VH-VL binders against q63191r268to427. Designs and how they scored, part 2

Target 1, 160 residues: q63191r268to427
Amino acid sequence: SHHMATDFETGLGPWTQLEGWTRNFSAGSMVSPAWPHRDHSRNSAYGFFLVSVAKPGTTAVLYSPEFQGSVSYNCSFTFYYYLHGSEANQFQLFVQAQGLNTTQPPVLLRSRHGELGTAWVRDRVNIQSAHPFRILLAGETGPGGFVGLDDLIMSNHCIL

## First folded at step 1 (VH-VL)

Design b7 (framework fv_indenebart)
Fold by ESMFold2-Fast, scan of step 1:
Structure b7 (fold): chain C 160 residues (1-160), chain A 120 residues (1-120), chain B 115 residues (1-115)
Amino acid sequence: as target 1 above (160 residues)
Amino acid sequence: EVQLLESGGGLVQPGGSLRLSCAASGFTFSSYAMSWVRQAPGKGLEWVSSISGSGGYTYYADSVKGRFTISRDNSKNTLYLQMNSLRAEDTAVYYCAKGWGYSYYYMDVWGQGTTVTVSS
Amino acid sequence: QAVLTQPASLSASPGASASLTCTLRSGINVGTYRIYWYQQKPGSPPQYLLRYKSDSDKQQGSGVPSRFSGSKDASANAGILLISGLQSEDEADYYCMIWHSSAVVFGGGTKLTVL
């Protein structure tokens, strides 16, 4: 894949959504004290990140491009997330495989909730799928909270 | 990037045998299902056979069952089609095609094809 | 008993729209299948265009113009490839394909002529 990293500085890159994730930066629109003072990719108040505007009971979902299926080597996905300011914050990572005639239900690989401090947190998942798949990143922001994403990095074994 | 190169085609008599090869490069061969699809002169596409990434699952068109055998050598990045008891109606260009996953058989990348002519 | 049936030929004018049908055999419900579409120009191998099952289950091939889209006609038990704003370069053979009963099944192909 030549699109192995997405820092949101110029857009969503190959990632897509229906609604609920918004590109923003700290200096442009600090909605509450729960927001980070800087993004992760540029370590700057003017650097962009993604923030979930979905409230509890609704879900913002970001979709990766569809990757080819492999059981020989893992597609490694590294990402940074920020959860602060509300116990009701939620972030989930799913993998959704494509069957031959239908899209399979998403399978949950990571779940994070609540208050995780005032730093961008790194996580990594290894994905092995016999079928083409996409990664789904779901966020819900609790009252007065912040749920954000930055620096989505796919290994060279994640083939588009 | 991804390349598939078929070879082994030729002219053979009815009842004869022929082995086609497809040399793959530019991707992790063992991770992907592979297929053979043929096209007779002036005719449409006809699926022949598919094989999973491990070689553990194989599928065949009814017209070739018992006569053709699909196989792969993942250490050599090569797909094979052993064709026995050839008939005039097997005359076609044979394409090698890559699937989109280990057991996902629709084709995303196709080779240039190799011609098989069954004639006396 | 062909599983998939396509008209042998279709002609349309530049700038017009062409609707290419892929009809499933009676007893096979089009609603349950992803239909894959391929374009083949003379002397070339086929190229993947798109797949369509429903508006929530579809995919466009890389580099395939938005003029190409998929849909279905449930009453005709058929998948449809729509090509809008026809250009001379769209002249080609078009094939539909499904996975059915442990087999890849192609339609017979439609030769689209842009006159």
Scores: ipSAE 0.136, ipTM 0.703, lowest interface PAE 4.5, mean pLDDT 88

Design b9 (framework fv_indenebart)
Fold by ESMFold2-Fast, scan of step 1:
Structure b9 (fold): chain C 160 residues (1-160), chain A 121 residues (1-121), chain B 115 residues (1-115)
Amino acid sequence: as target 1 above (160 residues)
Amino acid sequence: EVQLLESGGGLVQPGGSLRLSCAASGFTFSSYAMSWVRQAPGKGLEWVSSISGSGGSTYYADSVKGRFTISRDNSKNTLYLQMNSLRAEDTAVYYCAKEDWGDYYYGMDVWGQGTTVTVSS
Amino acid sequence: QAVLTQPASLSASPGASASLTCTLRSDINVGSYNIYWYQQKPGSPPQYLLRYKSDSDKQQGSGVPSRFSGSKDASANAGILLISGLQSEDEADYYCMIWHSSAVVFGGGTKLTVL
């Protein structure tokens, strides 16, 4: 499989969701002081990102495709997030593994909340799983806040 | 001045269908989330459905999931509610409402006058 | 159990103050929510009054008098609408609202009578 990178400029790529994450851009349909002035992938007011429209008490969840397990390599996931404008903003990253004959409960790897400034923040997780797995990205937006994602990059050792 | 004008209400038999429209003016329609809220005779307010400014996200009350579809045409500044498999308990005045902050569902700051839907045999 | 509970009715005298309560179900914390308040008079659509999350994060509706204000009672797990200097035109139904679990939830409404 090739290196998998998703910049949201043309869609969700291989990522899926039921509801709550919306593709949008800074010069688009919304006006809010909490929104970034530019996306991360294009550094442009017309470049797309994902924003969580899920308010406190509700959660938007984005699902990766299922990756193969391995004992021989690490799958590295790099992403950019933006949390600004509300102390009630919440972002969590989970890994969910597929057991022998059952799906395991999600395991929390990252948790961020509140006000983290006015810049896209880079983060990276290394995933080590002997079993097939997927990544879950969960966002909740506080009043007057913004919770966003851009540039989701899976290393070439993350095998589909 | 922000204005919302509902239309399409009427009398329909159980199991029938009806399409409501809401014509919007006085604001950048595509920049705001929109909602439908109903009120049965003598009863309180009940949320029906909401749609983001781009139309990319939709939400529905459990009582209408699978029967109602919210949509919008940003080129015409119009919000729609397609209502299928109507039941007597869907009888209500249906209001369209504008969200008070962009594409987020923070609260309805402007409401239309409402359009009446009566489901009766 | 209802997500939002409001008393069905409340009476107060002209010139007095009325505190309208909106109680959240015990599994959700009022501190995390914006509480929206709406006024509805017979034959009219609802009118947006205000939104309250905290003293530093609140919004007054356009044209809504300062006599209307929002607050919270953490010990009661409730949002509060305070109407001071009550006038006869304040007689109406009042609804609170929150966004919860991918849904907009309205309280059952309180009928305020100004006697």
Scores: ipSAE 0.000, ipTM 0.479, lowest interface PAE 17.5, mean pLDDT 83

